Miniprotein binders against q9fmw8. Designs and how they scored, part 22

Target 1, 279 residues: q9fmw8
Amino acid sequence: AEGLSPVAGGIVALGKFDALHIGHRELAIQAARIGTPYLLSFVGLAEVLGWKPRAPIVAKCDRKRVLSSWASYCGNIAPVEFEIEFASVRHLNPQQFVEKLSRELRVCGVVAGENYRFGYRASGDASELVRLCKDFGISAYIINSVMDKNQVSVNTEEEDSKSKERGQVSSTRVRHALAAGDVRYVTELLGRPHRVISRTRTQDLTSKRGRISLQTSSLLNLPPGNGVYKACSLIVGDKHPISCKVIVDTSNLYIETEEERFHNSDESQEFQLLGIEFG
Below, E stands for the ipSAE of ESMFold2; O stands for the ipSAE of OpenDDE; V2 stands for 0.75 times the mean of E and O plus 0.25 times the DockQ between their complexes.

## First folded at step 16 (miniprotein)

Design q2 (at its last look DockQ between E and O 0.73; V2 from the best seeds 0.00; counts 0 for: pTM E .742 < .8)
Fold by ESMFold2, look of step 16:
Structure q2 (fold): chain B 279 residues (1-279), chain A 103 residues (1-103)
Amino acid sequence: as target 1 above (279 residues)
Amino acid sequence: KPSLRELVQLYKELAELLRKLAKMTGDELLKQAAEKISEAIDLLTQAYEIDGTDWEILDLVMQAVQLLKEAARLIRQAAKETGDQILRDAAEKIREAIEMLEK
């Protein structure tokens, strides 16, 4: 096989886990009710397509923190994410993919949303997943979509007119809400405040008149749209969050805080990870 | 290397050029090619915006690639019939973009 992390005997949630939003959390919760929960993630799509990668919604280095926060919903077992290179599965038809789950990965069950599509040409749907899993001795559980409580209105923007939305929580909704700067709505969709991670040179962390300036190019994941965000938190290492105001523009992100000196600023380190939560 | 937005914009400009040339010459091959490119643009835009699995995104891109291959064939045929170097260059640029998508 390809040297994947073992998920043998586990219950894997299937989906595109870019946002780790409350719909994704529900899949993990249901997997945990059945057995040991895993998220089966696919990576490398941009490489397959030959595209410049899209900024991720959740920074890679921040995913484990998010999943750990789900432990209380999952019987005190945080789901573990296992990654498969998409190039290795892109050509598998639905039967071949389920065969891989059963014979190579040895999973006991799968959990997927009702709109799940898989296999070459996206030819498999949720009902085919159930049918094939039965044939290969894997339990399959289809989970109803998590609905967005704040999308009761029928009046949608022109940008949403290309798809028929049913009020479902989705990564697309998260991206649109972020672009609009609606961080309260993003918090509702994610079930947590959005955290942006910056890999920042230590010399750039020195506050100048209570203001830290970061280039948007230093961000490891998608920031909210241009605007002023008053109720934010700055996270440096394991310390308590520092209240701040954040100003986002096209090229820069400015952090304004009363704190003059960071407790863990180590001048010997060339780079430091900085977390910014938009509440 | 280029972003999807940059590619889509280039294809929009190409489709507009082909429509203008088709109107000026009455060339049905150029009209059909422009329509194929426009349909491919819609599929690529959809692939960028869809909230779906990697397989769904790849399938939309593969459909777009097939349309672009058809458009390139039509443009090459029109270029051969007229000897037009501009049309030959356009077909070559589409082929280069297809290679990038198949990566």
Scores: ipSAE 0.644, ipTM 0.816, lowest interface PAE 0.9, mean pLDDT 82
Fold by OpenDDE base, look of step 16:
Structure q2 (fold): chain B 279 residues (1-279), chain A 103 residues (1-103)
Amino acid sequence: as target 1 above (279 residues)
Amino acid sequence: KPSLRELVQLYKELAELLRKLAKMTGDELLKQAAEKISEAIDLLTQAYEIDGTDWEILDLVMQAVQLLKEAARLIRQAAKETGDQILRDAAEKIREAIEMLEK
């Protein structure tokens, strides 16, 4: 029917779903307990700010795979992501945003974290979200932050009172762990191995002696920091993962497989997606 | 369009120049301008690093822009008082950078 939003009658999880970490998964789980789970994502912030887009943690083309893997946590329903242009909502006050959720998008409810801030100037908090949702006749569920269990007591000398970081799992922590090359810690924060996706020409996938070289510019998301990663898996299309070693430098990724002959079976495609899982 | 990192670097360089000039001249307006730019840099850095909503990020940028506008005002005042063309040019560069952030 031409007039209903894709999330109509659903429960939307509200958040910034960059990393799709275990905290984001918890939002989806709670949404799935109440109804049909959706993730509401805002896009185009970089364009609004006039900034160069950052490389995402999760490749755009790989998001559906990650969400599908959450089906087992979400009552065998994979959460669906619905994207909204941030430019269309940036000026909305908290009330106008909830009105949009209720009347335009026709959601039945929302799920958000305890620290969720929304509306113009981030003036709305989780308590206002609950109040406004009640006023508009939609359900609101606020969840506690998922805490990072591996908090090494980094000397929080930056107890600067302005840090919203209370030790929760965050996309920021994932970015820092990736930059440090701590792929194990990344795996814990994500609840899955980090996967880097490369768009590579089929002709460039010719492994000489089990070695593939990828340009960093071909990557669709953030690699880990420069280093040597011994426990990786190479995924070409829908093929079974191949054990590999990955060397990351500033300009290239070098993949070393034990298999001498990477037979690219699908020579018919000019471009292939190559996945590298770290950990 | 410059990256946020590039903008932050440009503002760091400008703040450092203004601090040096303030020390050399004793000009309190330049000192205050450098402080405002430093505060703006901190907010822009936070906007870049925070695991916040898009509204939180945008709010931090808007706060930084206000500080940069105030810094530019202070520099323009100092430029008027001293007749220094370098300060006028610096204030104009800040204005141009602000216009890039408000679009």
Scores: ipSAE 0.720, ipTM 0.882, lowest interface PAE 0.5, mean pLDDT 88
ESMFold2 (binder alone), look of step 16: mean pLDDT 73; pTM 0.681

Design q3 (at its last look DockQ between E and O 0.69; V2 from the best seeds 0.00; counts 0 for: pTM E .788 < .8)
Fold by OpenDDE base, look of step 16:
Structure q3 (fold): chain B 279 residues (1-279), chain A 103 residues (1-103)
Amino acid sequence: as target 1 above (279 residues)
Amino acid sequence: KPSLRELVQLYKELAELLRKLAKATGDELLKQAAEKISEAIDLLTRAYEIDGTDWEILDLVMEAMQLLKEAARLIRQAAKETGDPELRDAAEKIREAIELLEK
């Protein structure tokens, strides 16, 4: 039927789903307890701001895999991501945004974090969301922030009193941990190993002596900081993961496998996706 | 299109230049302009680092742009009072950079 939104009758989790960390997973879990879980993602902020887009934490092509892995937490239902252009909602006041959720998207309910801010000038908070959802006849569920158990005092010197950071799991913390090369801490924040995806020409995947070199420009998401990572896995297509060592520098990733002969079986494709899991 | 990092760097350089000029001339308008640019840089940096919603990020950028507009006004006033064409050019560059962000 041409007129129903893909999230109609569902429960939408509201948030900025960059890292798909354990806090985001908790939103999906709560949505799944109430109904059919969806993630509502806004896209195009960089275009709205006129900025160069940042490298995402999770590669766009890998998001579906991550969400599928959450099915076991979500009553055997993988949350589906629905994307909205931020340009279309940037001017909406809190009421207009909830009206869009109810009347246009026809959601049955929303799930958001306690610190969620929405609408033009971020004027809506979690309490306003609950109030407005009630007025429009949809359910709203506010969840507590998922706290980071490894309170490594990120000496963000800017613990200025206005930082909403209370030690919750955040995409910011994931970015900092990645930049520091702390892939173990990244794994804890994500609830899974961080996977970097490279789009590589099949011709460039010729491992000479078990060594593959990837240009950083071929990466579809954010790598960890420069360093040597001894406990990694290489994933080529649907093949079994291969244990490898990864050296990250500013320009390249060097993958060293114990297996001498990386037989690229699918010579038929001009481009292949290569996955590297860290940890 | 410039990256946020590139914009922040440009504004840091401009703020530093204005602080030096303010110190050398004793011009309070240039000092105030440098302070406004520094505040704008802090907001832009926060907008870059915050795990906020797109509305929160946009709000921080809008506040930063307002500070940059005020800085440009102050620089234009100083340029008018001193007759310094370099200050006029600096104010125009800030205005152009803001217009790029408002599109």
Scores: ipSAE 0.681, ipTM 0.866, lowest interface PAE 0.6, mean pLDDT 86
Fold by ESMFold2, look of step 16:
Structure q3 (fold): chain B 279 residues (1-279), chain A 103 residues (1-103)
Amino acid sequence: as target 1 above (279 residues)
Amino acid sequence: KPSLRELVQLYKELAELLRKLAKATGDELLKQAAEKISEAIDLLTRAYEIDGTDWEILDLVMEAMQLLKEAARLIRQAAKETGDPELRDAAEKIREAIELLEK
């Protein structure tokens, strides 16, 4: 216990876990086959860059629910996410990063995708990860990319760079599918319906003419593109999902349901978290 | 804090202005500056769109910043040679954007 990190003795999955898509899930599955599974996430990139943070694909408060849903794939043990501030590792060369994994974090193994890049100036690749891990006594496993089910639909006449990249599941594909409003495809890439979380005034949860109006500024993660989504679910607190239609505009979401009165478990709270599932 | 999309749009507009001025005047410095800004735009756009690690994204941004610094130098040199107030304003806008990124 003394001097041990939260991930000591575990198998950490390495990657950018912004979407928690089926490719990320595969890394966790493979880690679980070897030992105790962890995801090693980096946070704070936008602050390093000095930019406005973009909306995350998965709301921070929703990440544990998503990881818990992976338990059945991972030997009934949900993987645990460990976060590292990117500012603390941004200057480490590949050897220094693997030294941190070995000496400071005390991990016994890693899993990474075949396209993984790490270390200062992104100078380390998957083969260097394997070599360095061997030098530091860490087992390393490179996992093949999870393939996108839409590969057969790619037309050779399409010269869009996105159509030519069809093959592997990626967070970029998730973001583009969301922007296009293709929530069925998003569900396939994520292995779950996309859930948008809103921090909403309790008074705004009262339906007006069967419609709830939310500002997009109340959303904690990335909504799908402008459009009408007919097969959605509204989650208020821990109550059963309510079937709804959602209209997404640039500045607003409109939720239409047959429920005219919503009651949460504590109406005295000024703000509530609500979930909106698309698909 | 500017969004990356807002910065990219500003740089696109600036690059088009510099290309127009370079064609009208034959100024090689303005042509080179517009090319460097266009390359930086491509790198920043890719940094926003890639499915890569934070190290990969930061590396693309660092390369774009270097190109923007070079473009600002070229524009400032052209502004001193001509005394053109629009070129001085353009160079200052790039310098201000670089200062924000370095924070």
Scores: ipSAE 0.679, ipTM 0.834, lowest interface PAE 0.8, mean pLDDT 84
ESMFold2 (binder alone), look of step 16: mean pLDDT 71; pTM 0.661

Design r1 (at its last fold request DockQ between E and O 0.68; V2 from the best seeds 0.72)
Fold by OpenDDE base, look of step 16:
Structure r1 (fold): chain B 279 residues (1-279), chain A 81 residues (1-81)
Amino acid sequence: as target 1 above (279 residues)
Amino acid sequence: KPSLRELVQEYKELAEELRKLAKETGDELLKQAAELISEAIDLLTQAYEIDGTDWEILDLVMQAMELLDEAKRLIEQAVKT
């Protein structure tokens, strides 16, 4: 029996869910209003392009935590992420993609943003999505973009008329704000503090005098730009957050805590996940 | 695998070399090839910066590759003449 897809009977939010920002949360909220919310994510773009992958904004291992935090906005249901290899869908025209949603994935509906483009050569728009979904018996809901309240125009001065940038919250804005070290602005765009995850050997977590040093290469996602961040929290496993100061340089993160003895409770594990929240 | 930044840098260097050579030789084909490479760089930069779907990103890259293929054709023509 070809098993039902994990999203069968659900409502899938369509988008590029890198940052899981407040705009992505709004897609999930709308999906949850009409059915069981799922996020449809494409993976493997970097491999398709032959490029080095970018550091993700959200660490892969931390995505479930972020989605779980949205349950309160989504009728007490945490959205579930379903991943598809982009290589498997890159060649699909708009009709073939909607056919896949309907017949293979068996979704009941879709939610997308007003600027959503899909199918081979990005030939499908939000209006075509609605039309095609109707033809396949799927509900389609198009939502307005969540606008950035700070109106920090990422003025790339080239107002080239093709810029889809209308001041909406975007993963690009999050990346720029992170690079600038504006962790407060990042928090506003994300609707939560940015969390950096490090995979560190337990032996390297020995705080000498309340100072932990992490290599940038140990990070599972994008840190903020080089600087000094005074209002941070250190999260080790399921422990309560510890107030800390973080110094970011090109090669290392230096964490300064007031607590002298970081007792790693789980000395039995060779590797631990360390979280740093900024803001 | 190169980063996009590395790739863009390589193409910038190539475009500059072709512009220089076109100026020295008066070869219009080399000048046109350098212009196409510059347009391809702009598209690759947009593909890197855009908050678009994977299809939008791939489309920009495909357009850039089409320009680079035409630039290559012009260079090959210039070398045969």
Scores: ipSAE 0.746, ipTM 0.884, lowest interface PAE 0.5, mean pLDDT 89
Fold by ESMFold2, look of step 16:
Structure r1 (fold): chain B 279 residues (1-279), chain A 81 residues (1-81)
Amino acid sequence: as target 1 above (279 residues)
Amino acid sequence: KPSLRELVQEYKELAEELRKLAKETGDELLKQAAELISEAIDLLTQAYEIDGTDWEILDLVMQAMELLDEAKRLIEQAVKT
């Protein structure tokens, strides 16, 4: 009766939404065909493991922009991300998790990929999700993996059993493409240019004849590998993107543009956010 | 809080040290402990690389920790004899 959850009555996409790649987008598209689309994300895994967090593929502050861009694919309704602390669900078995979806969160349906695993010790699979959802009165839809057509899969029966996982779009594939500096391929996997966000000191935005130097430590998400990227865009505030060349090395990013001054600088603030699009 | 790379490197060094001691002493428990640590390293590496849910990642880490706990037990037994 009381205490309606933010996702009540909605269709939640289940998965790990670190890259927000075209496979993730397909889950949101399918959810939107059924009802109000949400992404159910877990946060705090590194804290549970006791490890230093790895750099995210998508900056936290940039996630809403990416999801908003999906509105045109989702019947003009951008999916909303709902976050749950992983520590609060890590111990639930599959039945307990579906019970939480039904009775606590009050979702109407779920969408998941064919390889989805959930619950304590990853004991639940897609078929168990469907069975449990039926038991709890939730609609469940299993979606085929989005395949990566731009790479020929190597099928070596005697070796490279790991190469068999290279057939579908995945966050691992995005990370490898970024590390290789293959930003065109990254664009294909993500369905958008990769955007790196830097929390930049205002004083560092002063160009020396069209050159900005940023430290890699100021980046909020994963850059492409060391190299020179000639077809990039610099995004400062709400203004039209500025064409640039970006040089990435281990410690720094150098942004070179013909623009001598940056038009959206807030001198009153010590830091501001700078976007760099590759591709 | 260590990175996974730092943690894996520490375990690799331990496994190598145990293999050298096992070879020098002929101690089967130390050899078995080194093998368990190597298996744990593989599981931790998989956890880092897997395209899977947080539950899948945690499960791989839990399996690695189970192997490391058993390796510790074997090492303790070896030094008591």
Scores: ipSAE 0.763, ipTM 0.882, lowest interface PAE 0.5, mean pLDDT 87
ESMFold2 (binder alone), look of step 16: mean pLDDT 78; pTM 0.705
ESMFold2, fold request of step 18: ipSAE 0.704, 0.731, 0.709; ipTM 0.858, 0.868, 0.847
ESMFold2 (binder alone), fold request of step 18: mean pLDDT 78, 78, 78; pTM 0.716, 0.718, 0.720
OpenDDE base, fold request of step 18: ipSAE 0.725, 0.719, 0.724; ipTM 0.876, 0.873, 0.876

Design r2 (at its last look DockQ between E and O 0.69; V2 from the best seeds 0.70)
Fold by OpenDDE base, look of step 16:
Structure r2 (fold): chain B 279 residues (1-279), chain A 81 residues (1-81)
Amino acid sequence: as target 1 above (279 residues)
Amino acid sequence: KPSLRELVQEYKELAEELRKLAKETGDELLKQAAELISEAIDLLTRAYEIDGTDWEILQLVMEAMELLDEAKRLIEQAVKT
């Protein structure tokens, strides 16, 4: 039995869902208004390009938590992410891609942003998406870009007239704000505090005098730039958040808590996930 | 596998070397090759920074690679003359 695709009968949001920012949330909200919301994510671009992978903005293991938090905006349905290898779709023209959505994935509809570009050489735009979806008998909904209220001119130097950046919320803006250490601005763009996840050995979580040191190499996603962050929360497993100060340098994160003894309750696990929220 | 930063740095160094050599020799082909490499660097930088789809990113990289291939042809021609 050729198994139904996981998104069959659903509404897929189309985009690059790296940051899961408020603009991505709006795509999910629109999808949820029409049907069962899914995010269609492409993976493996770095491998296709032969580049070293970038650190993601959101840790892979934390994406489900973020999407679950959107349930309240999405009619009490958490959007589900469906991943496709980009290598499998990189050569598809716009028509072939929509054919894949309709006939192979069996989606009922798509949601995309007004600036969405797709297919080989990015030759398809939002208008072509709507046209092709109609031809294949699936619904298409184009939404306006969510504008950044702070309009911090990211000095993208050259206003090259082709810059589609009209001040919308973007993963690029999130990356720049993180690099600048502006965690408040990051929170506004994300609609939530940024959470860094570390995979740490249980043995290394021994707080000596309320100080935990994490290697940057243990991080599963992008930290903020070097600096001192006074308003953070430490999350160990399913425990309540603990107020902490975080010092970020090039090699390490130093977490200072008021609580002297982190009793790791789960001494049985060799590795634990540690979360740091930057407020 | 190199990071994009490493790759961009390598091409910046190559472009600078070619510009220097073009100035010393008066070789117009080397000058043109350095210009093409510089344009390719700009495209690669944009591919890194753009909040675009994977197709948009790939397109910018493909355009950069075409410029780099032309730059290589010009360098090879300059060495044969």
Scores: ipSAE 0.703, ipTM 0.870, lowest interface PAE 0.5, mean pLDDT 89
Fold by ESMFold2, look of step 16:
Structure r2 (fold): chain B 279 residues (1-279), chain A 81 residues (1-81)
Amino acid sequence: as target 1 above (279 residues)
Amino acid sequence: KPSLRELVQEYKELAEELRKLAKETGDELLKQAAELISEAIDLLTRAYEIDGTDWEILQLVMEAMELLDEAKRLIEQAVKT
């Protein structure tokens, strides 16, 4: 056979992995119980739609760190993310997509949530995924949705597609919690503190009595809503995290810290990445 | 390239203008066009809000575009008089 895909022989988790929240982590955990875990992600939806892209929940450059943190849940094997351009698959019907998984990507199995939809016009569901995978000789495992402890109705027995909307951990809940500034709830949904990444020029970093000013336009992912956040951490490269307070407004993000030495010692670099953890 | 919010705001303003003109003229085609645009706005809002796959989001957008194309045809028909 010709060159094997990076996911050949593996167990791929199927879904939209925008937040990498605890529901997404559960898919990776289940994949790891069966074989080598991968996440199959699609990129380029905004290009297909002809629109400006939405700010991501997790910065692209930060996704590997998040996935690496899942290793302890996945038998010490961090899941690897494999990306496919959505434009290349948007027209495939469900059978054609499963054929791609089997014949082109050579996956051994798939894991998907009970509400998974795929293929042109979203015409495939979890039941069809199972049937098609059987036809193409790959294993399919459907897993239950992870429930949000703050939104679960304790007396409900509804487990259909409507259960996802009424009690499930979701990226929509993460976005709403971020907009409300509820960073403790965001931490619960993500299973980690939310980290915002800024790419900024060293000349644009100023510190007067431990205050750094960043433009909101320098952020690579979605910040929490306007407000004051007192229990934050500033991460600069591999250095020890620095405790800080963060003030978020529409145009700017202000970082206040007692630490005076944190950057501007390397003239060879024009840009640097800053991590800001909320909670 | 426009954001979804910018597009939705433009469509909302168009729908309100069409309703006003329909009331002033009695033109049923303009009223129907405004209703189609409002339905398309609902679909686009759902596409922004759903926790679904790229396939699901694209499907909602395609349905909204079909309604907007029909609204455009109705407006053009109304103007031809």
Scores: ipSAE 0.711, ipTM 0.858, lowest interface PAE 0.7, mean pLDDT 86
ESMFold2 (binder alone), look of step 16: mean pLDDT 78; pTM 0.721

Design r3 (at its last look DockQ between E and O 0.70; V2 from the best seeds 0.70)
Fold by ESMFold2, look of step 16:
Structure r3 (fold): chain B 279 residues (1-279), chain A 81 residues (1-81)
Amino acid sequence: as target 1 above (279 residues)
Amino acid sequence: KPSLRELVQEYKELAEELRKLAKETGDELLKQAAELISEAIDLLTRAWEIDGTDWEILDLVMEAMELLDEAKRLIEQAVKT
């Protein structure tokens, strides 16, 4: 009974788009070379498993901003994210899933990574995706994995550079880098500074001479590990980013700035989204 | 809704208790059940850590649950005699 799907006629990138890292961006770039680019995301895995949800790497409300930033890579067409409840597809075998792409969603093509697995019991691989798409009249393109740039640790008296593990860019690597507090490496993996979003009451943005205190429970996505981060930016509404230092501990996040610009913030809303970039 | 870490810890404790009881009784079925639970723990831990699709994560969890179901059957068999 549904009409034309939002992704009809488009080229959908297939994958798990939790981090929107540079590997995910490459899928979007390749989709845009072929046609109108979409990301096909699945939601609700924690509900299917009966587990407590995991903190997301990218806040839900921040995903559109990230995807818009990819427009310059995608021929000035920002990819659009379409979400499907995982419960509605978890039992489909590979053929049934590709049938859904063709007949229900009416996509013209797909892009997927070389290690992509799909369908019930993860029984489909990238080769089967290509074969099935051909059977259903959908173009299919398999994209090589994006590898992490190998950064050599330099042991000099004046520099403290840590070695980077070699390998494929992945959301797991992003999560590990965040937990370790390695925000420079997170920036390399994401292709952007990591932005943490807090939903707070406007009156709770109280400053005691340039210090804002937030509870970690107010954060909408995964912060970096406990530590002190000196090269950060505070984003309040659409205003120019404010340079700051951020101190993260188990229960709290403290924001300190040399500049008292936030004392002059004038917000008319009861609640406000506060952005903190770790760069 | 339990967290994965809480669930894994509970299964680790169960596996340790089964190994202790297997040594005390000489019961091979309890030993085999503990081994299955340890394998399930490894699968659940991997499901938490992999960079894979929702289908891949669910498949690892389903395999772990199958091992846990078999371990329960072995424990039941050991108790009947």
Scores: ipSAE 0.698, ipTM 0.836, lowest interface PAE 0.7, mean pLDDT 86
Fold by OpenDDE base, look of step 16:
Parts: sequence; structure tokens; C-alpha cells
Structure r3 (fold): chain B 279 residues (1-279), chain A 81 residues (1-81)
Amino acid sequence: as target 1 above (279 residues)
Amino acid sequence: KPSLRELVQEYKELAEELRKLAKETGDELLKQAAELISEAIDLLTRAWEIDGTDWEILDLVMEAMELLDEAKRLIEQAVKT
């Protein structure tokens, strides 16, 4: 039995869902208005390019939590992410990609942004997506870009005519704001506090005097730039958030809590996930 | 696998070396090769910074690789003359 695609009969949002910012949420909201919302994510680009992978904005293990938080915006349905290896689609022309969506993945519709480009050499645009979806009998919905209200002119370098940057919310803006240590601006772009996840050995979580040190190598996603963050929350497993101060340097994160004794309740686990929210 | 930053740095160093050598020898082929490498660096930088789809990123990288291949051809011609 050719197993039905996990997105069969659904509405797939098309985009690069790195940051899961408010613009990505709007794609999911629009998908949920029409049917069962899915995010179609491509993976393995760094491997295709032969580059070292960059740290993701959102930790892979934390993506489901973020998507679950969107359920209230999406008719009480959490969008599900479906991953495709980019290597499998990199050579597809626009028509072949839409054919894959319709015939192989059996989606009922797609949602994309107005600036969406797809297919080999990025030759397909939003108008071509709508046309091709119609030809294959699937619905296509194009949404306007979610504009950044703060209009912090990131690179006002020259209007190189190919720059689609019109002040929309973008994962690039999130990366720049994180690098600058502007966690408030990051929160606005994400529609939530940025959460850094560390995979830490349980033995290393012993707070001596309310101070935890984490190596940057233990981080599963991108931290903010070097600095002192006074308004943070520490999340250990499913415990309530603990107010903390975080100092970020090149090699380590230092977490200072008011609580002297971090009792790891689950001493049985060799590794724990530690969350730090930057508010 | 190199990071993009490492790769861009290597190509910047190569472009600078070629510009220097072109100035010393008056070799126009080496000068043109250095210009193509510089253009490729700009495309690679843009590929990293753009909030584009994976196809848009790959297209920029492919264009950069085409420029680097032409730069290599020019260098090979300059060495044979």
C-alpha cells in the first residue's frame, strides 16, 4: 500500500520556517482557515551546499512547542511540520514541484507569501504558483507579507533592485536582532520570547551558589549576542520557569538564579534539556 | 566542511593576492579573475544573508560558482602565457 503522505488532504504552508516568526504564523493561520494546516519545511540545504550547518534560530526539539502555541490562532489545531530533504526537490522546475504537491503529497491546497520563489533557479513566483496549482486542481492562497512595525532599517545598503526586503518580518531580521542582543525586538518579531535550549548532563546542572555555567557547544540553537540579560527565565524539564540573569560570552552562558538549590528532580537521566527564555 | 565565513575569507585572500600579482605583472587576466572572485564573494554573502527560499539561496551559490569557474579559467590562461 503506497502509504498516504502525512500531509494528504491538508493545506501546506510554503516558506523557510527557520525562526517561526509572526509572518510564518500568519501562513499557518491562513492554512488553518481553509483546512488542516501543515508547514512544509526543507532540510539539508547546508549539506547540499557543502557548508557547515549554521545554528538554527529555533531548536529542533522546541519547534513542536512553538507550533502548539499557535493552536489558538489556528482554530484550536496545532500546525504539523512536514520535512522534505531539499536534495530531493532542488532540481524540480516549478511545474514538477506543484505536481509533487498534488500527486505525490496529495495536498488539497497551498499557502505562500507574496514574495515566494520556488523551483530550480527560483524561476517560479507566487503568480506561477497560483497558475500551476489551478492546473493541478489544488487551491493556492497568497498572503501579504507581515510588516515589521519597528522598521529598524537593517541593511539600508543600496536598493539593489533584486532586494525583496520591503521591511517585512524575516528570519534574517531575527538573526540580526539576536546578534545585537536586542531580545525585546526578537520577542516582537517572533511573537514570543526567544528560547535557547541546552543539552546538559545532569551532573553539570548542580548549581553551586545559584550559578549554572553552560558551554555554548551544548546549545541546540542560536543564543543572543554577548552581553548581560537581566530579565530571563530558566526552564528545567516541565518545571515552572525560574527568574534568572544570564551572562553570554563567546564560550559560555552563565545563569544566576535566586534559588540556591537546583534540585534536579530526575537524577535518573544522564542528560536534561535546559531552556532559557530571553524576555 | 568549511563555514561560509571561512570560504569567503579564503576567496578574499585569493582575490587580494591576484590583485597584487596583476598590479606587479600588468596581467589583465589576473585582474579580471580577481574581479570575478570579488563578485562571487558578494553573491555568497548574499546567499547567507537573504531571507529567501532554499532555491533562491542555491541559485545565488550556483551563480557564484560559475564566476569562480570563469576566474579559474582566466588564471589558468595567465599561467600558460
Scores: ipSAE 0.706, ipTM 0.874, lowest interface PAE 0.5, mean pLDDT 89
ESMFold2 (binder alone), look of step 16: mean pLDDT 77; pTM 0.706

